Miniprotein binders against q56419. Designs and how they scored, part 60

Target 1, 326 residues: q56419
Amino acid sequence: MEGRTLEEVQEEVFKRHGVLVPKKELEDLAKALEEAGLLLTEKVEARLKEEEEKLKRERPMRLAGLSYPEGEREARAFLEAFRASYPGEGEEARVLLMPHLEPSRVPEVYGAALAALEKTPPPERIYLVGVAHRPLKEKAAALPVPFQTPFGPALPDLPALQALDALLPFELFNTPLAFREEHSLELPLFFLKGRFPEARVLPLLVARRSPELGEALKVVLRDFPGLLVLAVDLSHVGPRFGDTPLTRTLAEEARRRDLGFLERLAEGEPEAALAFLGANPTRIDGVEVVASLLPLLRERKGKVLAHRLDLEAPTLSAVGAGTLVL

## First folded at step 4 (miniprotein)

Design v1_74
Fold by OpenDDE base, second read of step 5:
Structure v1_74 (fold): chain B 326 residues (1-326), chain A 108 residues (1-108)
Amino acid sequence: as target 1 above (326 residues)
Amino acid sequence: GDLIERLEELAEEVIRYLKEHGEEDLARYIEELIKWIIEALKSGDTEEAILILTFLAEYVAEVLHRLGAPEELVKKVFELIKEVAEALGMSPEQIEEIEREFREAIEE
């Protein structure tokens, strides 16, 4: 590695491509490149460029066969089973908050989302706003390509995406590599595409609060009406997230924060929901998304359909998930 | 009351210019941003108001630059934003940052 550290390479890749490559992957690649006499940076950049070029055409499934079935028939059975896991009835949604957690961890929460979707007239388009778990070059991004699903491709609404881009002070179509493995879009999209096969999609990621995004979307929604979906998780507590092992007290605090957040959103008071969290000590995942979408959430009353704090036993950690309709 | 009036004046100046140049969507967007600032102020959320105002300043500077707006208009808009920023208790450093953006919009 002619004087460069893995950290320097990681930083360089991030600066150029807006993607943080895991050190382990870089280590494995470095080893392979040492054997080949190639520079790590050049090879990594070449691979990332290739992946970026692919993402100009389509976003392939990454979690098919892992988180959900790859085959359409099996995928439909999967949807039916998840719907069955929620015993209640849904309500019509204009805004849907749903999780992006591994579906098997919180089946009834996804079931509640499906129940809401059953009561929702098929939208022409879905604004799917996820959480960027990887750095973006800008506060928010979109990928204007088909997303592959077991139900066929989710096609982008290009006119609506272009209208949104025109209203933003930054390039909306940035950091395509951040979408490559982003589960916050892929997992919810499975359920959404399964229920609304003809809907166009606007796949959006938020890395940090973007007030401009919410106001721009409010304008765009006038000419391009659709369903708004917030694909967000709630509290993240325990050792995986820097806390002590889950205790009754910690779990109660996480639930209090989650429910308090969701209830205030259900009352049409998103600012109050954010204020209630303060410094967000339980690390509610959806804070930056909600903060970006305040204009679209204000004065909308709704209902919390489901909530779960799911224990990951191997790490004694827990993640909150909820379903809210507005 | 005075802050809202200044924001309304800011809106009028910017929206008028944008509409005159056929940028109706941008005009609507700016109007919504200003309404959001006003709502934040009414709710007592000064932090949110500052955040949106900062963004508005950057965005307006960029838009006016792209459209080739007269220097006189850019300066007037900046002064209105500065008055609002000062009234919200923004630091001199934060105001200087806004000023830099407007300066760049004039010089480039």
Scores: ipSAE 0.000, ipTM 0.228, lowest interface PAE 11.6, mean pLDDT 86
Fold by ESMFold2-Fast, scan of step 4:
Structure v1_74 (fold): chain B 326 residues (1-326), chain A 108 residues (1-108)
Amino acid sequence: as target 1 above (326 residues)
Amino acid sequence: GDLIERLEELAEEVIRYLKEHGEEDLARYIEELIKWIIEALKSGDTEEAILILTFLAEYVAEVLHRLGAPEELVKKVFELIKEVAEALGMSPEQIEEIEREFREAIEE
């Protein structure tokens, strides 16, 4: 229909062909199109069930050959090049905030993350928390399967995931399809697996603020200690995000906002960091992650290792990226 | 001093072309980006000047391509950008990337 009535369709056909098509014929056509739509929906539903079943076994690479090399040797050289782009030595991390933006756009920021991982003792497990770019049935979700990487599969920490699931008021493994195409997990995981090949992972996505997730994670981390990684980007500025084209003032405000946010996190004051963003409004996709993980971020002091504003000329837009260790 | 003069010449060439083709909003935006570079230079922030020059160069190459600008103009604009880039100490690799963007604007 597209909002057109049968009378309007009938009138248009008459004007175009000079013939009055009876309403019954148009109704029959509409029924046939509806039935065809039902068959197409059935086929789509069957395909989605197939994809969901495949995700019960493993999560394949989606960005290999695009954002990072497919082969292990090439992937290792690629990772070392990113490390080399950052001139510092890094700091040990118990909590790491790193971006999930295309790595080639901010190599020095990923290099800072690698420097921090270099100074960090290998964890038994990594709690990798990304941002859902597709709807979840609940506020958060996890996928308890191996995630493929050029360095081999990143294996799930099944006991820790089950402990987490038991503490939540919702099913943790609620939206497998949301993980099929998710760069906020895949891109950080490439770097994490390259540095800590033996670590198991808890791949977590946050769609909306989930205080219950942070509370549950604080309990689980006591029994299953590991590295907490927040894979989040910072300020989003420009037409691609519903704003005006990038200007000096907007870029300066974005950098000030990003650094003010990160510096307050580094002081162990995540509520102050969120309040700062409320006073200086912007689109930071990491806000929902930080708001969910408050119990894990309070009173942890650390250091901002790097910050860059990536400028995207085709869209006159910019995205902030940073590395913070706590 | 010389860098600012070259940036002003770059502004004049691009803005004149855009205005002649009815692109007043684009002309104003390009002028603002060039002012940003000049302010960065006046404050001694060479790193910022390089970042914004690179952003400007990529955008200008795309705009000139979309408007079907004459090859002679595209080459002149690139030469002005290259002179500014070299004076700012941009790497040969960074300059080559800018050259590639302008070469693509002429071809096809």
Scores: ipSAE 0.609, ipTM 0.858, lowest interface PAE 1.7, mean pLDDT 89

Design v1_75
Fold by ESMFold2-Fast, scan of step 4:
Formats: C-alpha cells, sequence, structure tokens
Structure v1_75 (fold): chain B 326 residues (1-326), chain A 108 residues (1-108)
C-alpha cells in the first residue's frame, strides 16, 4: 500500500474488474497478506534465476495448444483458416501494424495481416516490436535467442541485435524474464514465422517511450533492411480497463479513436496520430510504440486494411484491433 | 417489423424478471444492448447487429443462469436469439456455434 488509501484500492478494483469490494474485505485481505508473509523469498529468487538462465538458450512456446495448434500441420491449417476469413487482397508492407490479442477473437484482422504478408517479398529479417506486459529494467528490451513456434524456431538476427545494442544508451538485453510470458510477441510471431519461415527476428519490447530506440532502429535498418512489425492493440474500454460497462456510445467513441489514429498513421503523420488521441483516454497500448518509432513512420503512407472492436461479454469490456500497412 | 417487436417484448420480460430479483443495473444494461441491436437492424448494419447479438447472447445466458431463472424464460431467450441470427442471414454453422456457447453458459 504505497501511499494508497483503501478507498483508492477499492475504486481501482471497481474500475478494472467492475466489482465493488467492501472496505472490510480489503482490510481483511491486507491483514491476511501481511500474516501470510507473501514476499519475494530466497527460494522464489532462486527459481526466477533458474528460469532466466533457461531463457539464455531459447524461448519456449507458452500458448501452443491454447491460442494456436502445437503441431506443424495443424498450425498450417489454422493459419490458412485465418487468411480465408479476410475476403480482400493485401498490400505490400514495409511497415505492418497488427494486433496481439487472442487471434480467435478477431480472425478477419489477422487475416488482413496475412493478406499483406502474402503481397510482401520475404524479408531477410523482421523487427517485431511488441508491448511489455511486465516491468522492464529499461525503456525497451530484446531477447537474443531462438523463439520456438510450431513452424520451427524463429532465429534471432544476432548481428543486427548487436548493432542495435551498440547504439543505445542502455543495455538492450536487460530483462530476459519479461519475455517468458509475452503474448504481444508470441502471437504475431506465429503468423510471421508461418509466412516467412526463413526470416531472422529481432524480438523487441517497449515499456515506455524511447526516442533513442527509434533513432537507433533507423540507423540499423539502413545496414540491416527488413520488415518492421508493430504488434499493438488499440482502444481498451470497459470495467476490465478502469472504465464503465460497455455502451453503444463508448463503443462508437472507441472505434472513432482507433480509426482516427490509424488513418493519421496511414497518411505518414504519426505525431498527428498521437495528438489526435490526446491523453490516451481509451488506453491504446500502441501509443508508446508509435512514440518510440516516430523516425520510422514519418512521411510513410499506406492504408488501413481492417479494424474490429472485440467485445468481451463476461467483463462488459472491449478491445480494438486493426491491420495497417505502410 | 415483427422481429423488432418480438425483441422489444422479450426485452420487457427479461428486464421485469431482473428488476423483480434486485438487478436494476443489469436490467438497464441489457435494455441498452437490445436497443443497440434494434438500432443496428433499423440502420441496415447487419454486421453490427450480429456482433452485438453474440455479445448479448453470452451475457444474458450467464446472468439468467446465475440468478436461477425459470427454464421457460431461458428457452424463450434462446429461441429468439436463434430466430434473430437466422433473420440476419447467419449460416447454420454460425447459428450452431451460438447455440453451443449458450448451452455451455446455462449448464455451467
Amino acid sequence: as target 1 above (326 residues)
Amino acid sequence: GDLIERLEELAEEVIRYLKEHGEEDLARYIEELIKWIIEALKSGDTEEAILILTFLAEYVAEVLHRLGAPEELVKKVFELIKEVAEALGMSPEQIEEIEREFREAIEY
């Protein structure tokens, strides 16, 4: 409880989960946590260090059998089903913005991304930029190991990663554990590896705006050209995200903000896209990624191929997803 | 015409049931979702109507099951959802999927 009142905790739980927890229950919970001694222990630290050491060798699949099939043949059929869900033809991408939420919830949006990848010449490498869902020691991080997929391991582009590391004012390989369970990389990677099995990957996570990352990537991309992929979700609305239950008005506002953001990016105006969102009241998690990558997005025109607002009935919430080619 | 009238009639029945069981906020929310479907139908936005109908079906099934609603009311809701899905041009496969999800929610 770092400077927080029980009233603030109660309000946050209501906003995020749509449940009003009685103050007495919060008090009883706080006392139980103190009595249980639920703190980081030497044993937990030893386990985390062991898991960190394993991540120095490879990043295993975490969502196989859950979000996508584990077997290569079944995974191929699954990927083709997503492509079939999008009736249009794609466009060649030099930069691709695609979602990272559960694919089955927005199949046409992932299908649009696959359509774009079909029109794109196979790149030597993919710069895959996701959103950190765990704290990073620095503003951004990378993990220079093979990432397992049903289509075989996605191999890291070690020369390009080392070139990037050398240009940054912080250590790029700073938080291996943040990659252990990171769907913003794993889910897009499934589709990217299925389409471009020979491409090397730079798996990058952004936690906070890092202009130095964008400047460094601009330099590295000149020497190590490749496909830039921004794996970001759009608006987050409803109790799960600290808002009121989803209404038609809130859904219309979320769609308007998502499309306004994407269309400004498509015009090569990423600063205008960020300004359009203002204080980011709909919690578009791509804001920090776009703000970090400004030098790579300016004056690059393209088009929005798909957009959907995924509705989560149990939580009365919604998440926006889109596919944009630049 | 008839479909919208039936949605309005069922809405009144579900809302009345929820209010009688102390769920004023849930009743208001379900009323707003049904109005959203009706507005989408009137505007010819069948894609929007299908999306909201699927959202409503899952939510209403869970709520009615949690409250121990009469089997007769649950059956009326289920049959109307199926009828609306058919009217919106959903395939037999898509309708079977909604039916499966609805049955899962009420059996849990």
Scores: ipSAE 0.031, ipTM 0.559, lowest interface PAE 6.8, mean pLDDT 84

Design v1_76
Fold by OpenDDE base, second read of step 5:
Structure v1_76 (fold): chain B 326 residues (1-326), chain A 108 residues (1-108)
Amino acid sequence: as target 1 above (326 residues)
Amino acid sequence: GDLIERLEELAEEVIRYLKEHGEEDLARYIEELIKWIIEALKSGDTEEAILILTFLAEYVAEVLHRLGAPEELVKKVFELIKEVAEALGMSPEQIEEIEREFREAIEW
C-alpha cells in the first residue's frame, strides 16, 4: 500500500479483479502487513523512489536555517561576516581547497576562501568535488540537477558533465540519493554561489580514489575551463573518531599532518602530500579526493591561506580545516 | 536500545577489521554511517534509519568482499544487519537482497 488510501486500494482491486473487498478486510490485511513490517518497507521504498525522482529535478537545501541563513538578504550578511573573519588578503585561485565543516566552527577558514574568491575572476563553471559521506555505487558520482541555495539555484553544466561522463569507465550519474544530504557540497556551494552567482556547477562526489576522474577532468578542463574546488576537511581526531580525548600531543600531530599535507600541495607535490600522510592516522578527510585529482594538482604552486584545528568541546574531539589556493 | 547496541557491535566488528587492514578512511566512513543510523533511530526517524542501513549494507558487503574478509566475519556482519533490518520492519525481500550481497562477498 504505497501511500494509497484503503479506499484507493479497494477501488483498484475492484477495477482490476472485479471484487469489492470489504474495508475491514483491507484494514485487517494492512494491520497484519504493518505488524509484519511490510507496510513500513513499502512506505520506505515509496519514499526513496519519491526522493530519487525529486533528485532528478533538483537538489533542495538541507542545511538552510541551520548552517546558513535561508533568506538571501541574511545569507549575504552571512557571507560578509565570514569574509570579515579573515583579516588577510586572498590570491587568485585556479584550484581552491576549502573545508566543508560546519561554517560556524571555522569561520576564518571560510573567510580565507572568500578572500581567494575575491581575487578570482568569475569562472564560467565550478568543478565542485566533495567527499561522499554516503556510499556510492561507483568511485565517484555527479548529480546533474540544480542545487538550491539562498542565492537561487546553482545550475549544472550539462555539457561539461556529459563530456566527463563520456570519458569515465563507469556511469558518472549514479547514486542520486547520496547527494540528498551531502554537506560536503552544500556548504561550500553556499559560498561559491554567493560569490559567483552566474557560474554553472559540476557537483561531484568522491567515495574512493579514482585516478580515472582526475585524468578525465584534465581533458574536460581543456574544453570546459573552470575553477576546481576541493571541498575537503583535514584531520579528524578524538573520541568521535576512535581516539582518546584530545591532548596537546594529539593536537600537535593533527596540525603537523594537516599543515604538512597542505604545504606539499602548495608546492605542487600532491603525491608527496599523500605519501607524507602514510596510513593517515589522523584521518585527513580529503585523501581520496586528492588522490583522484593528482593530474590536476601536479606542478601547481600555491599558498596556504588558513588552517584551524577546531575543538568540539562536548566530545573532546577536533577537526582540521584549511584553505589552499593553487 | 537493543538496535543501537547491535549497530554498535556492527561498528566494532567492521571498524576493527578495516583498521587492522589499514583502511582507516573506510573505517571512519562506516562509523559515520552507523552514527547517522543511530541518530535517526534516536530521533524516531525509522524511514531514514532504513535508508541509511540499506546503503550501509551494500557498502559493507562490497568493502568486505574487496578486502577478502573471512566468511565468519561476513556472516556475523550480515546477521547484525539482518537483525536491525528486521527490527526496522524491512521486508523479507529486501533482507534477501542484502543477504545476496553478503553471499556474493563470501563466494568470491
Scores: ipSAE 0.024, ipTM 0.509, lowest interface PAE 4.3, mean pLDDT 87
Fold by ESMFold2-Fast, scan of step 4:
Structure v1_76 (fold): chain B 326 residues (1-326), chain A 108 residues (1-108)
Amino acid sequence: as target 1 above (326 residues)
Amino acid sequence: GDLIERLEELAEEVIRYLKEHGEEDLARYIEELIKWIIEALKSGDTEEAILILTFLAEYVAEVLHRLGAPEELVKKVFELIKEVAEALGMSPEQIEEIEREFREAIEW
């Protein structure tokens, strides 16, 4: 109601409903709405504190029954269906780039990731780096608790997380609530836990470019070797993302941008990959992740296994997804 | 009829309806999607034609539903899309999914 007078509200109600509401009743309603807003804020704050406390013990599944099955047997069949959707063979990965959008939208891309995991020796730990979809207090964060999956809990690698925390200029465990609803970790983790049930995980979120994270991870990986996974989506085009409705030109530009970016990463040239995006690097999700992890991506050669542009008709938009092994 | 002629008939039916309902921007957009399918066909890119036809079909079903289009128009548009889909070699399962979207547009 900022900048609106009670007279304006009264006139609008009269025009829409043919009723003249006395100013006193409008004042009382406004006070009741403000009071309800304050009570709602208190209730929301109490709920957030409760949820934050729960996150000190475990991270429960949020997308079970929606994006993947709740039961282990059904989840296993679901995962194998994605592997079957990709006709190629994987390559061994030290670094894996995979998507985090809804798996059913790009099954071949997740299948390619599964093929790569099939060729990869089981790691002791997985450094799973996703994109923060909620604000973080710092540039990056981690949550040092078990993450529930249909295949059992993915246990945190506490020694490696503590080693990482010690090397960073900020508190690593700074925003637990950002992990409550985070598909960029939950969806890749479903596939990773299904293939490597014994691997511990370092669940990491990047909100903004953090070169200090990449430098610290390079040090930690020497003492705690493991698989590095970048869970990032590629081009975002269309009205949902501030563009015009999807056209052939926009789709071709998105595919060219995605593939040019991935191919430069595959040559071990992450700075060239970022430069290739030109004046609008934000059109690829995960740019901040790649920029943060430069020390871990330089001089690592690999292969693009799959790329798809997912077309979303209700929003006339599209999201690119790819699988890259390094 | 020529596959391209069927796509042009589809364009004429949908664009006419949208223009009659003041949706000039949507009409122009549908025309661009159909041109995209036609150009994919001319270049021999059947996979691209199928991808864009599926995108078009879902979008058109939603738009016709939103505007409350007559059941007979929705059925005619689906039949034109089905003829194109069959000619492109889409599976019965894929075509049935498109049919489901158009049935929902009529009923709900």
Scores: ipSAE 0.577, ipTM 0.851, lowest interface PAE 1.8, mean pLDDT 88

Design v1_77
Fold by ESMFold2-Fast, scan of step 4:
Structure v1_77 (fold): chain B 326 residues (1-326), chain A 108 residues (1-108)
Amino acid sequence: as target 1 above (326 residues)
Amino acid sequence: GDLIERLEELAEEVIRYLKEHGEEDLARYIEELIKWIIEALKSGDTEESILILTFLAEYVAEVLHRMGAPEELVKKVFELIKEVAEALGMSPEQIEEIEREFREAIER
């Protein structure tokens, strides 16, 4: 818990398990562990520091052979199959919203993203903004190392990352371990690197609303222009996410929530998009990303290219996915 | 599936022992934490699950040791840590080192 608040731990548990653990219970646990002298904690912390040190060199592939092929030739064929799954034309993107859900579950949605990338001039750099699935020490974080892909390493844009770090009131490179197993960056990066092999990358994670990140990015993008990619999934519904079992009504509600959100973003009205989500803003994992990047999304009009609600029958749950070009 | 089943079996034994020795509130608390850990393992949140399970195991071992619990029950707690570490892909050398430190702490 060093470098993290108990509130942040509570929020992460709620997001992942749908259980709100009261702060007092977490405090009582921490207190009880004091009696044992936390000897194993020191050993675990030493191992985590060792893993953090390894991440200073590179970020290895974690999902190769599982979510995408390891070999370059096979990976390219895989990518082209996804493009073929979307029969429509793309649109040029200055900002691209795409999913980070398992690609094989929503092939048409990733195909739409690929169609947009085909119409987009190759960027010098990609600002890849994902959602933190592990707690961060700060509201946002980045990892300034090469990310391995089947198409070769995606190299970090070190000057742009340093410029961003200098403008923020917190240390940007604050939680390396959060990047060790992060599909919200790895899965979109597979497609982005396949289409833009020469582009450098700024791999960014958002855990909580950070208006200072959006303001800093607005400045950095002026000096270091590039493609902004929001790698976010949409509605999370059902028992896997702390809801009741999926019903036809809940599925229809999720579809309406997703499309209403995306259409308002497409109108250049991100505040209206956030307001539309109403009573449960955490139901869409992209909320914190959109809220952080408001200055970059206002007055940018675009199109929703695809949307799907992926149904997980074994868990009676669903996750929404969409492709939006701005 | 086997790991979760073994966690549930060990939890039942520890909870039963605590209840039989008047630690009803502690037993209830540990029961809720085990449910939380099992749900975390099912969701695939491996890093957080191992940390919480390791902390819980050390705490339980310390309490059982203070109460003079049977060596066999304490041994089962040690084996749980080992099985969790193995399931997460930790090397035999790393597991042995953790076990050594844990055993030394309990023996004091």
Scores: ipSAE 0.000, ipTM 0.096, lowest interface PAE 24.5, mean pLDDT 80

Design v1_78
Fold by ESMFold2-Fast, scan of step 4:
Structure v1_78 (fold): chain B 326 residues (1-326), chain A 108 residues (1-108)
Amino acid sequence: as target 1 above (326 residues)
Amino acid sequence: GDLIERLEELAEEVIRYLKEHGEEDLARYIELLIKWIIELLKSGDTEEAILILTFLAYYVAEVLHRLGAPEELVKKVFELIKEVAEALGMSPEQIEEIEREFREAIER
């Protein structure tokens, strides 16, 4: 079983239904699929190989026409509408934490990020760190190709990516297919490319805590300075995520955990932010990213510009989003 | 729409039968898989839907046969799963393989 592991199946079931399926049931599933002769057929393998080869040249837009407009003029108007949704002024960012959920759900949070980018000098490169929604062969990965956007392709910073790869104990370019459908990179990149059209990008995904990534990035940032962006969402609560239907009490708990996490990061205390969450009972998805990037976040003070817990009414669930500048 | 409603109705019958025969864990697992297939049908995620549907066809056929389920119920499960597979764009060869596994399970 090569293309779909039990870990991948369990993760997808948890993501879609908020239920952790017992290992025995998943093992029975894998065995039945193998016996049926349809799991990882030659046809599926051939298609995956074709998709992987395409990703060696470029990463196409997947959410154009769905989460943002495909045309450049329409995309510019869309982006400016988000900026207008935030009444405050931004602050210069050396590190920006912004969300990656559907932008239309939290326009003022993305607007706050845009306000911060307006106050930030155009960087030569952006270190864009998202959350892997597909398993990676290693703890982290990057894809060194142009990422298409309505504002033109976001070009990879090849020298900086190669410097990073050289410092890591694993192959950085290890799972190209994980980037085929990855909204934690695509959605923030739309806004970042709209504001910094000349900046090159290091598109990075974190699947599991990687302290070696943070240590390597600290070295690379010294030689290749740029803007560090953590593209993470906050609390995930409600039946879609394994909880009871959303109540006022659960919503208040999620808000308190989101803000307590962000406020500790704003004080330059990322270890305290992680400790505050403990077992992460409201499922802040940025934990693995923050834990990986500790050396870049310590002693860096900043400000929480925006926060929202947004209701997903059909599932009585909610997702938290925030903008933090450091 | 209609296909999803029929899938939900058949799921209720299968789940009820399993619970009445002491298979509560299996009933829960099948309910989860059916909800997952319905979500995939709505989202257009065809590769995952095909994998899950294939498992459901194979596994449910064997379990229902093992429990001595009425022939009518077993055939309803197969026919609806085949319709879903066709709707998801499964090849004739893939559908024939599912039919073969289903027939073999029933004959035992």
Scores: ipSAE 0.000, ipTM 0.203, lowest interface PAE 12.4, mean pLDDT 80

Design v1_79
Fold by ESMFold2-Fast, scan of step 4:
Structure v1_79 (fold): chain B 326 residues (1-326), chain A 108 residues (1-108)
Amino acid sequence: as target 1 above (326 residues)
Amino acid sequence: GDLIERLEELAEEVIRYLKEHGEEDLARYIEELIKWIIEALKSGDTEEAILILEFLAYYVAEVLHRLGAPEELVKKVFELIKEVAEALGMSPEQIEEIEREFRELIEE
């Protein structure tokens, strides 16, 4: 089997670079990489342990200078530019659904979220629920430390987090390393902290459906009222997500499914929203979050403020984004 | 008129090459992208036409590179894509970015 694998590598290099690499050289390279891998694994594990220890104190910015400006003045101007991208005024939110993809791709959608935040009374705390892009030891997790932003650290609501932990059948503060590189929390938090600088935060990640999380949050929100934010993207279509390249038909289907999903949530019918997606081939990023938070979404009517399907040419793919106020 | 004719000329060059190499499935996707661009232009949605032209550029570059297409064909196809991009009013910055990415996919 190893011989067949090396022949495939040899053939690929020839197609790509017009060079036929001797099998012996590929074998020697493979051996050297395998030997180096043992040392790299030890170094990586040591570094991950160091990062995990640092995460016990704070969560540093990872996307500053890339997705948003690092300096406070520049960050403020950046945030106001996004607000200006949305021509409407917002509506008050007790529940806000907003995206977490690269903001520059869908400025009007983030602008709509900012408009809603302007109409919303400053909350004492924000329940920020994102999507885990790395495995969690449990269905959900939280990191109870300050999250750095250009507007200063977003402080954790420790009493509310502890109350939530006490109600769950699993340890809430699991998998801290999953928070090290998590844009579904960092990108929405940039906007939320800019608008509500004094609000404490409960940074929550959902990896798999956790009805117990939704039930526990319903109880905690009664004693610790705040703004609930679902930081989720919508349709994911194309090769980047395991599908065929994007076509007009698939793009139209994605837009239809995104809007049908959001409209049913706006009617206070989250089960109907999930059922609408059914056996349909269009994947939506927020399904596990919505399914976990059903008790908080039922019977709550609202409005869809914005929707965009972002077309990604390099990957022949698309990602839907929307802003919904409940 | 002329822009649609240019897109059809681009389609003929690439589709002919792909069919000659037994890649009819790849040729069909290129036809779909070109039809999408034409439909967007007919509906007055120049912004969508520009976005789908970027899809076409990336797909064609990847496919021609993977098949080891002759340098002259690659050059001709890129020139046609650039002319369509200019005619659609794509910014010089956007065209330069596409050109850079196209060259990187082919050379590396």
Scores: ipSAE 0.501, ipTM 0.806, lowest interface PAE 2.0, mean pLDDT 86

Design v1_8
Fold by ESMFold2-Fast, scan of step 4:
Structure v1_8 (fold): chain B 326 residues (1-326), chain A 108 residues (1-108)
Amino acid sequence: as target 1 above (326 residues)
Amino acid sequence: GDLIERLEELAEEVIRYLKEHGEEDLARYIEILIKWIIEALKSGDTEEAILILTFLAEYVAEVLHRLGAPEELVKKVFELIKEVAEALGMSPEQIEEIEREFREAIER
């Protein structure tokens, strides 16, 4: 921590990770490090600074070779296999809700999303709204850099991002490190870029409900038309998520909750969809995204194309996934 | 629930060992790091947990080696770190890197 105050360390950790560490805890940490001759605080700071500098240029692939193939040819075959797993026809989407769960676990659901994209005219830009899996400094954030994919880089729509930033009461580009390992953007983007290679993207993360984001997006979409994609998973149940082991009864309850939520969205009633979940706290991570985007979802009717509850036997847990077109 | 409980239990064992060997400040330091990892796991911030876990693995290995800790305790710590890494969805390559850093720290 040479040349750094505890306040600067606290601010930097908050700025990069969205976590505010109490002053006393940082003082205890710094004292322990100093007395032990350990430079962990300095080492962590150096690592975080290095990672943020890399993110100013581009967002590299993190899940290539794990969740999808790195090579373009192999990636194309992989995408085609997912489309083939869904026997239905798609419908044109102006708004698409799709999962960000590991694709191999719910291939039919991603196949349904691909079917919808086949029926959708190529958009000039995609508003890709994911869920923050880490705290953000503000309620929402974006990263205005190219996102690497096996199909080439997904380029940011800088004019549209700047227009959005200008309408918000907070800095849009506020937590770059939140994007380094964010599967809620990377996994949907793989499929979107494969279908629409020329589309620019607005990669957006929501941590907490932000009505001002929805209002700003409504304005920006009028000037910069594009496809709105909500990349959200549905029910999270079982011990892996701090719950009791999954039973057949609990799995059926989760399926009914997911479908009830999706069908109300399909009716153009997003407030009713949120109210349906509100009687019981559910572990649907898309709630904050839907609550933020109410102005874009009202009175827009559509169709649920697919839904699956993926059962993970070793952990007695499950995650719901669905595809909805509006 | 089980993994977090086991993490808390082993953390208490390590903290007790450190205090018994006159390392009160180091025990406090590990307590703070474990608290951050647990908070990250509960928030779903896997990158923060992975970053902290990587440094915690190196740090714990170094301290236990310096104090001449029993091999059985070191083994328990190593196996739990691997389980936490697997639970966080770390790749085989990332887990191998943690294993390498742990071994290198023990040699220091």
Scores: ipSAE 0.000, ipTM 0.150, lowest interface PAE 19.6, mean pLDDT 81

